VH-VL binders against RNA-binding protein 26 (RBM26). Designs and how they scored, part 17

Target 1, 75 residues: RNA-binding protein 26 (RBM26), of Homo sapiens (Human) (q5t8p6r532to606)
Amino acid sequence: TKLELRKVPPELNNISKLNEHFSRFGTLVNLQVAYNGDPEGALIQFATYEEAKKAISSTEAVLNNRFIKVYWHRE
Key: E = the ipSAE of ESMFold2; O = the ipSAE of OpenDDE; V2 = 0.75 times the mean of E and O plus 0.25 times the DockQ between their complexes.

## First folded at step 9 (VH-VL; framework fv_siltartoxatug)

Design q3 (from n2 with heavy chain W108Y; at its last look DockQ between E and O 0.66; V2 from the best seeds 0.71)
Fold by OpenDDE, look of step 9:
Structure q3 (fold): chain C 75 residues (1-75), chain A 122 residues (1-122), chain B 107 residues (1-107)
Amino acid sequence: as target 1 above (75 residues)
Amino acid sequence: QVQLQESGAGLVKPSETLSLTCGVAGGSFSGYYWSWIRQPPGKGLEWIGEIYHSGSTNYNPSLKSRVTISVDTSKSQFSLKLSSVTAADTAVYYCARSPFFDYTDTGYFDYWGQGTLVTVSS
Amino acid sequence: DIQMTQSPSILSASVGDRVTITCRASQSISSWLAWYQQKPGKAPTLVIYDASSLESGVPSRFSGTESGTEFTLTISSLQPDDFATYYCQQYDRYPLTFGQGTKLEIK
């Protein structure tokens, strides 16, 4: 249910913007910016796997930035 | 094969708005990013900005305040407006296509227009 | 912004020579690097993408390599048609940026 973002520009890497973008895919239960010490990283957790899958499968650029990468988070 | 063609006025006065259009033929307009790139005489290349067929835009921060890129999918065209021009904006302006395989990995330009010279002069 | 620095700025060579142009990124750009060829009065044409992938229709004498933030464009045996200015370009992130160019001229 967790997705990890990379290459998020600092000006876009905030709770408000990420919440606005990803909330369309489902319920966010956790959102962390500057994840793992990376100022361009973020961690997004959805309520369900299906919601996370929907988000990572989307062809729409995250925050209109096609270079932002989305990965399944590995614990 | 896809062809790009720039059109617009080649002479613009200082403080006015540069306006160009790129026509796309011979290929699909949807599913690609379309960019404007310029090259001052005898100098290198500068990326101005891009537009996706859906209308989403990204601009070079150095020009963002003056740049507007728009798209007309019905005509397979996209346009550039650059306001408040100065002599520094004199350049050959190119339109170019970025192929779309994965939206995160396709920032190069595989097809270019022939370019059009725009001179800023009073 | 990511700065792309090419070297040399000017390269004089002869037909048949092996030539190498280098481009260094100011930060990691993974493999998101393209090379273009531009002849006077013409638009740039794509030569290499993704650091080492040869664009369709480009002669096999062209090749690209990467090592960290350093990228190279190599022409194994220079042909008359190859004399031009070459540019590298990163597409790791916005804004997209180009190297300053390398003019490959005949010796």
Scores: ipSAE 0.817, ipTM 0.945, lowest interface PAE 0.6, mean pLDDT 95
Fold by ESMFold2, look of step 9:
Structure q3 (fold): chain C 75 residues (1-75), chain A 122 residues (1-122), chain B 107 residues (1-107)
Amino acid sequence: as target 1 above (75 residues)
Amino acid sequence: QVQLQESGAGLVKPSETLSLTCGVAGGSFSGYYWSWIRQPPGKGLEWIGEIYHSGSTNYNPSLKSRVTISVDTSKSQFSLKLSSVTAADTAVYYCARSPFFDYTDTGYFDYWGQGTLVTVSS
Amino acid sequence: DIQMTQSPSILSASVGDRVTITCRASQSISSWLAWYQQKPGKAPTLVIYDASSLESGVPSRFSGTESGTEFTLTISSLQPDDFATYYCQQYDRYPLTFGQGTKLEIK
């Protein structure tokens, strides 16, 4: 469902860039930049768990930066 | 086990281009980042840049204008070109592997080549 | 860029000693820190990754710890094969950077 990004360079932390990368894995129903007051954070929500699982299991770096971290968003 | 081996000319003239190739044997080429790292004689280590098997690159900003890293996945090889060299580019050049198992297990270098000395001299 | 500062630059010790080498990051890097050993005339080899995880095949006398931005490599009982130069390296963000090295010499 929801993935949390950390350490996104602030200059790349925008809706257009993140949508460009993550829409390849499925339908995005929510995308929030600067998530939770963190200028390097983002929240990505897919329509289904399988789409989110595909995204977090990808072997391709987010925005060509392998140090951008992707976690399941904890509730 | 995975083995890396640097090759290329050991002597390069000032203002010319340093060119090296790293051959990878005994393991998977795909799914890893491949780096060039250099060490001037008697000095520390400097990361030059990296390439993924897809061809995506990242370079040290201090060298970015002069560096090109390329990959040939069919030969399990990647290469370094450093243009406009000076004596300051004299160093042992290493190729090294970095895993990308997931977004939280990446960035260290688990295998290194033997290293090759490149001397920049007239 | 994240500066990695090692201390001491040179450490003299005897076989059997417990030695520690420190590495300080100029800003937070979480646990994204590796230690390498480099013997004269050879390539570096990985000792510790993720600040405290021992690489496969590395003797258990090596260990790594962290506290804030300070990282420590410890050799609990120094062996002759451990005299080398040690480097830390951060991989929290680009560019990847190394400490300047600590040369561990026989006293």
Scores: ipSAE 0.643, ipTM 0.904, lowest interface PAE 1.3, mean pLDDT 92
ESMFold2 (binder alone), look of step 9: mean pLDDT 92; pTM 0.950

Design q4 (from n2 with light chain S30D; at its last look DockQ between E and O 0.87; V2 from the best seeds 0.82)
Fold by ESMFold2, fold request of step 12:
Structure q4 (fold): chain C 75 residues (1-75), chain A 122 residues (1-122), chain B 107 residues (1-107)
Amino acid sequence: as target 1 above (75 residues)
Amino acid sequence: QVQLQESGAGLVKPSETLSLTCGVAGGSFSGYYWSWIRQPPGKGLEWIGEIYHSGSTNYNPSLKSRVTISVDTSKSQFSLKLSSVTAADTAVYYCARSPFFDYTDTGWFDYWGQGTLVTVSS
Amino acid sequence: DIQMTQSPSILSASVGDRVTITCRASQSIDSWLAWYQQKPGKAPTLVIYDASSLESGVPSRFSGTESGTEFTLTISSLQPDDFATYYCQQYDRYPLTFGQGTKLEIK
């Protein structure tokens, strides 16, 4: 249910910006910016796996930046 | 499979607008970023900017104030306008395709047009 | 902007030689790097993407490697068709930037 973002420009790495993109795919239960001390990182948690899968399978660039990477988060 | 072809005037007067069109044939237009890249004679390559089929654009900050890239998906075409040109804008202009297969599979240019020389005369 | 610095600028070699062209990024770009070949009067063509992945239809004598911010294109046994100018390109972030080129010439 968790997606990890990398390479988010720090000036755009904030809750409001990321919520604007990701809330379209489902219900966000957790959103952490600057994840794990990385100013370019973020963690996105959806309520369900299906919502997370919809988000990572999207053909829409995050924040109009196709180089923002989206990965499944690994514990 | 995909073919790209640049077209437009090869001679532009200083201070005027350079205008080019890229026709895309033989493949899907959607799902890719469409870029303009230029090469001054005897010099290297400079990325100008890109457009997605949705109309979303990203421009090289060095040129952003002068660049407009547009798309017409019904004609499978995208275009470049570069305003206020000078002799420094003389270059071969290429259109190119960049895949966006997923968030980790994007950014290189897999197909290029043959290029068109645009000369800015003094 | 990420600067891509290629070396050497000009490389003279003979058919059959093993040649190496280097590209260095001004900061970390992970593996987000491509190599292109350009012959005079023609558009660039993709050789390598993701630092080491060979594009379909490119001869297997071409290979790419990386170490830190340094990327290397190797041609294991140079053929006449390989004399061209080679460019690297990063796609880690905007703006997309190219190296200045390495001209590979016949000795």
Scores: ipSAE 0.785, ipTM 0.928, lowest interface PAE 0.8, mean pLDDT 93
Fold by OpenDDE, fold request of step 12:
Structure q4 (fold): chain C 75 residues (1-75), chain A 122 residues (1-122), chain B 107 residues (1-107)
Amino acid sequence: as target 1 above (75 residues)
Amino acid sequence: QVQLQESGAGLVKPSETLSLTCGVAGGSFSGYYWSWIRQPPGKGLEWIGEIYHSGSTNYNPSLKSRVTISVDTSKSQFSLKLSSVTAADTAVYYCARSPFFDYTDTGWFDYWGQGTLVTVSS
Amino acid sequence: DIQMTQSPSILSASVGDRVTITCRASQSIDSWLAWYQQKPGKAPTLVIYDASSLESGVPSRFSGTESGTEFTLTISSLQPDDFATYYCQQYDRYPLTFGQGTKLEIK
């Protein structure tokens, strides 16, 4: 249910923008910016796996930046 | 099978607006990023900007204030407008396709137009 | 912006030679690097993407490697059709940037 973002420009790496983008895919239960000490990192957690899968499978770039990398979070 | 073709005026006067169109044939327009790239005579390549099939754009900061890229999905075309041109804008202008398979599989240009020379001169 | 520095700017070689072109990024770009071939009066054509993936239809004598921020394009046995200008391009982040090019000419 967790997605990890990399290469998020700092000016875009805020809760408001990320919430706006990812809320379209489902219910966010956790959202952290500057994740793991990386100013370009973020952690997004959805309520369900299906919602997270929908987000990572989207055909639209995150915040109009196709170089923002989206990964399944490794626990 | 995919073919890109640039079209537009090859001569533009200083301070005017350069206007080009790229026609795409032989493949899907949807699901790709469409870019403009230029090359001054005898020099290297410069990325101008891109547009996704849905209309979202990104521009090179060096040209952002003067560049507008638009798309017409009904015609499988996208266009470039570069305002306030000077001699420094003289170049061969290429349109190119960039895949966007997923968030970690994109960024290169797999198909290019033949390029069209645009000369800025009075 | 990420600067891509190619070396050498000009490379003279003979048919059958093994040649290597280098591209160094000003910062880490992971494997987000492509190589293009351009002949006079023609558009660039994709040769390598993701640092080492050979584009379909490109001869196997072309290969790409990476080590840190250094990337190489190698032609194992140069053919007459390979004389051209080569460019690297990073796509780690905006804006997309190219190396200044390497002209591979016949000795």
Scores: ipSAE 0.899, ipTM 0.964, lowest interface PAE 0.5, mean pLDDT 96
ESMFold2, look of step 9: ipSAE 0.776; ipTM 0.926
ESMFold2 (binder alone), look of step 9: mean pLDDT 92; pTM 0.945
OpenDDE, look of step 9: ipSAE 0.850; ipTM 0.954
ESMFold2, look of step 10: ipSAE 0.750; ipTM 0.924
ESMFold2 (binder alone), look of step 10: mean pLDDT 92; pTM 0.942
OpenDDE, look of step 10: ipSAE 0.838; ipTM 0.951
ESMFold2, look of step 11: ipSAE 0.750; ipTM 0.922
ESMFold2 (binder alone), look of step 11: mean pLDDT 92; pTM 0.942
OpenDDE, look of step 11: ipSAE 0.860; ipTM 0.956
ESMFold2, fold request of step 12: ipSAE 0.772, 0.717; ipTM 0.924, 0.915
ESMFold2 (binder alone), fold request of step 12: mean pLDDT 92, 92, 91; pTM 0.944, 0.944, 0.943
OpenDDE, fold request of step 12: ipSAE 0.899, 0.897; ipTM 0.964, 0.963
ESMFold2, look of step 13: ipSAE 0.758; ipTM 0.924
ESMFold2 (binder alone), look of step 13: mean pLDDT 91; pTM 0.941
OpenDDE, look of step 13: ipSAE 0.850; ipTM 0.954
ESMFold2, look of step 14: ipSAE 0.754; ipTM 0.924
ESMFold2 (binder alone), look of step 14: mean pLDDT 92; pTM 0.944
OpenDDE, look of step 14: ipSAE 0.821; ipTM 0.947
ESMFold2, look of step 15: ipSAE 0.764; ipTM 0.924
ESMFold2 (binder alone), look of step 15: mean pLDDT 92; pTM 0.944
OpenDDE, look of step 15: ipSAE 0.841; ipTM 0.952
ESMFold2, look of step 19: ipSAE 0.752; ipTM 0.920
ESMFold2 (binder alone), look of step 19: mean pLDDT 92; pTM 0.943
OpenDDE, look of step 19: ipSAE 0.850; ipTM 0.954

Design q5 (from n2 with heavy chain S98D P99A; at its last look DockQ between E and O 0.82; V2 from the best seeds 0.00; counts 0 for: pae E 2.3 > 2)
Fold by OpenDDE, look of step 9:
Structure q5 (fold): chain C 75 residues (1-75), chain A 122 residues (1-122), chain B 107 residues (1-107)
Amino acid sequence: as target 1 above (75 residues)
Amino acid sequence: QVQLQESGAGLVKPSETLSLTCGVAGGSFSGYYWSWIRQPPGKGLEWIGEIYHSGSTNYNPSLKSRVTISVDTSKSQFSLKLSSVTAADTAVYYCARDAFFDYTDTGWFDYWGQGTLVTVSS
Amino acid sequence: DIQMTQSPSILSASVGDRVTITCRASQSISSWLAWYQQKPGKAPTLVIYDASSLESGVPSRFSGTESGTEFTLTISSLQPDDFATYYCQQYDRYPLTFGQGTKLEIK
């Protein structure tokens, strides 16, 4: 249910913007910026696996930035 | 083969707005990012900004306040407006297509227009 | 912004020579680096993408390598058609940025 973001520009890496973008895919139960010591990283947790899958499968660029990468969180 | 062609006035007065259009032929317009890139005489290349076929834009922060890029998918065209021009905006302006590889957008440019010189002068 | 620094700015060489142009990124850009060739009065043309992938139609004498933040474009044996200005370009993040260029001229 968790996704990791990479290469998020500092001006976009905030709770408000990330919540606005990812809430369209489901209920966010946790959102953390600067995740794992990476100022360009973030952790997004959805209520269900299906919601997270929907988000990572989306072809829409995150916050209109096609260079932001989305990965499944492994831990 | 995809072909891009720039068009617009080659002479603009200081403080006025530069306006160019890029026409795309020989390939699909949908599914690509389209960019504007400029090159002052005798100098290097500067990325101005891009637009996706759906209308989403990204601009170079150095020009963001003055740049507007728009798209007309029905005509397979996209346009550039640069306001408040000065002599520093004199350059050859290129339109280009962002390459699409392995089912994803990339970031390099595989097709370019021939470029059009825009001179800012009184 | 990511700065791309090319060296040398001017390179004089002869037909048949092996030449190398270098581009260094101010930070990691992975392999998201392209090389372009530009001749006077013409638009740039794509030579290499993804640091080492040769664009279709480009002669095999062109090659690209990467090591950390350093990238190289090599022409194994210069041909008359190769004298031009070359630019590197990163596409790791916005804004997309180019090197200042390397003019490859005939000695």
Scores: ipSAE 0.826, ipTM 0.947, lowest interface PAE 0.6, mean pLDDT 96
Fold by ESMFold2, look of step 9:
Structure q5 (fold): chain C 75 residues (1-75), chain A 122 residues (1-122), chain B 107 residues (1-107)
Amino acid sequence: as target 1 above (75 residues)
Amino acid sequence: QVQLQESGAGLVKPSETLSLTCGVAGGSFSGYYWSWIRQPPGKGLEWIGEIYHSGSTNYNPSLKSRVTISVDTSKSQFSLKLSSVTAADTAVYYCARDAFFDYTDTGWFDYWGQGTLVTVSS
Amino acid sequence: DIQMTQSPSILSASVGDRVTITCRASQSISSWLAWYQQKPGKAPTLVIYDASSLESGVPSRFSGTESGTEFTLTISSLQPDDFATYYCQQYDRYPLTFGQGTKLEIK
């Protein structure tokens, strides 16, 4: 249900910008910027697995930046 | 084989707008990013910006306030407008194809136009 | 912005020499680096992508390596066609940036 973003430019790494992009895939239940002390990192949590799967499978560049990386969160 | 060709005026007056068009032949236009890159005489290369076939753009922050890149997919062409030019904008301007965006994180240029010199002078 | 610093600026060499050109990134860029060759009056042409992958049609005497933020283009045995200016370019993040170039000249 959780996706981890990397390489988010700090000027785009804010709640409003990330919510604008990711809310199109489903309901966000948690959104953390500067995740794990990384100013370019973020954590996105959807309400369901299917919503998270739609987001990570999308061919649309995150925030119009194709260098932003999306991973399943594992720890 | 993909071929790119720049066209437009080679002389532009200071404070006016530089305008170029890149025609693309011999391949698909869809699925690629298309870039403008410039090279002042005797100097290195500077990325100006890019456009996706959908019309989405990304610009070099150093030029962002003066740059517009547009696309016409029905003509397989894209264009550059650079406003308020000065002598510092004198350069050879290249159009280039970014590698196919499908599975890899791309951003390198596999095909380039021949380049066109644009001189900014009174 | 990621600064790409090439060295040397000019390299003089003879046919048959092994030459290396270095490009250093101002921060980590993983393997997201390309090398281009540019001959006078011509557009750049791609030589290496992803730090070490050889573009189709490029002779096998060209190779690329990386160590941390330092990237190297090597030509194992120079041929007359290899005298040109070489540029590195990072594509880890916007803006895309190039090194200032290394001119490889005949000695």
Scores: ipSAE 0.436, ipTM 0.860, lowest interface PAE 2.3, mean pLDDT 90
ESMFold2 (binder alone), look of step 9: mean pLDDT 92; pTM 0.941

Design q6 (from n2 with light chain Y91W; at its last look DockQ between E and O 0.62; V2 from the best seeds 0.64)
Fold by OpenDDE, look of step 9:
Structure q6 (fold): chain C 75 residues (1-75), chain A 122 residues (1-122), chain B 107 residues (1-107)
Amino acid sequence: as target 1 above (75 residues)
Amino acid sequence: QVQLQESGAGLVKPSETLSLTCGVAGGSFSGYYWSWIRQPPGKGLEWIGEIYHSGSTNYNPSLKSRVTISVDTSKSQFSLKLSSVTAADTAVYYCARSPFFDYTDTGWFDYWGQGTLVTVSS
Amino acid sequence: DIQMTQSPSILSASVGDRVTITCRASQSISSWLAWYQQKPGKAPTLVIYDASSLESGVPSRFSGTESGTEFTLTISSLQPDDFATYYCQQWDRYPLTFGQGTKLEIK
């Protein structure tokens, strides 16, 4: 249910913008910026696996930045 | 084969707005990013900005305040407007295509227009 | 912004020579690097993408390599048609940026 973002520009890496973009895919239960010490990283957790899958499968660029990468989070 | 062609006025006065259009033929317009790139005489290349077929844009911060890129999917065209021009904006302007295989992994330009010279002069 | 620094700025060589052009990025750009060839009065043409992938239709004498933030374009045996200016370009992040160019001229 967790996705990791990489290469998020600092000006875009905030709770408001990330919430606005990803909330359309489902319910966000956790959202962290500057995840794992990476100022360009973020962690997004959805309520369900299906919601997270929907988000990572989307062909729309994250925050209109096609170079932002989305990964499944690994514990 | 995909063909790109720039069109617009080649002479613009200082403080006015540069306006160019790129026509795309011989291929799909959807599913690609379309960019404007310029090259001052005898100098290197500068990326101006891009637009996706859906209308999403990204601009070079150095020009963002003066640049507007738009798209007309019905005509397979996209356009560039650069306001408040000065002599520094004199350049050959190219339109180019970026292939889209993975939205997070592509960013080169596989097809280019022939370029059009725009001179800023009184 | 990511700066791309090419070397040398001018390279003089002869037909049949093996030549290498270098491009260094100011920070990591993974493999998101392309090379272009440009002849006078013409638009650039894509030669290499993804640091080492040869564009369709480009002669096999062209090749690209990467090591950290250093990238190279190699022409194994120069042909008359190869004399031109070459540019590297990164797409790791916005804004997209180009190297300043390397003019490959006849010795």
Scores: ipSAE 0.768, ipTM 0.938, lowest interface PAE 0.7, mean pLDDT 95
Fold by ESMFold2, look of step 9:
Structure q6 (fold): chain C 75 residues (1-75), chain A 122 residues (1-122), chain B 107 residues (1-107)
Amino acid sequence: as target 1 above (75 residues)
Amino acid sequence: QVQLQESGAGLVKPSETLSLTCGVAGGSFSGYYWSWIRQPPGKGLEWIGEIYHSGSTNYNPSLKSRVTISVDTSKSQFSLKLSSVTAADTAVYYCARSPFFDYTDTGWFDYWGQGTLVTVSS
Amino acid sequence: DIQMTQSPSILSASVGDRVTITCRASQSISSWLAWYQQKPGKAPTLVIYDASSLESGVPSRFSGTESGTEFTLTISSLQPDDFATYYCQQWDRYPLTFGQGTKLEIK
């Protein structure tokens, strides 16, 4: 249910901006900015797998920056 | 396969606006970024900016104040306007495509138009 | 902005030679680099993407490698069709930038 972001410009790496983008795919139950000590990293958790899958399968650039990377988070 | 074709005036007067259109044929318009790239005669390549089918744009900061890129998905076309041109804007202008298959397969230019020379002079 | 510096600017070589063109990024760009070939009067064409992946239809004598911020395009046995100008291009971040080019010409 979790997605990991990398290469998020620090000025956009905040709860408000990430929620603005990712809430279109489903219910966000957890958002962590500057994830794992990386100011360009973030963790996004959806309520369901299908919502997370919709987000990572999207053809829309994150925050209008197509070089922001989205990965499945592995625990 | 996909084909890109630039069109527009080849001669533009200083201080006026350069306008070009790129027609896209033989492929999907969605799922790709559409760029303008220029090359002064005998010199290297400069990325001008890009547009997605949604209308979202990103511009080279060196040109951002003078550049507008637009898209018309119903015509499979995108366009460039570069305002306040000078002789330094004389170049071959290319349109080009970048994939956006997923968040990692994006950023190179797999198809280019043939290019069109735009000369800025009186 | 990420500056891409190519070397050499001009490379003279003979058919059959193994040639190497380098491109240095001013900072880390991971593997987010492409190589293009451009013949006079023509548009560039993609040769290598992701630093080392060969584009469809490109001969296998072309290869790409990377080490740190240095990227290398190699042609293992130069053919007459390979004389052209080569550009590297990074796509790690905006703005997208190209190297200044390397002209590969007949010795």
Scores: ipSAE 0.521, ipTM 0.873, lowest interface PAE 1.7, mean pLDDT 91
ESMFold2 (binder alone), look of step 9: mean pLDDT 91; pTM 0.939

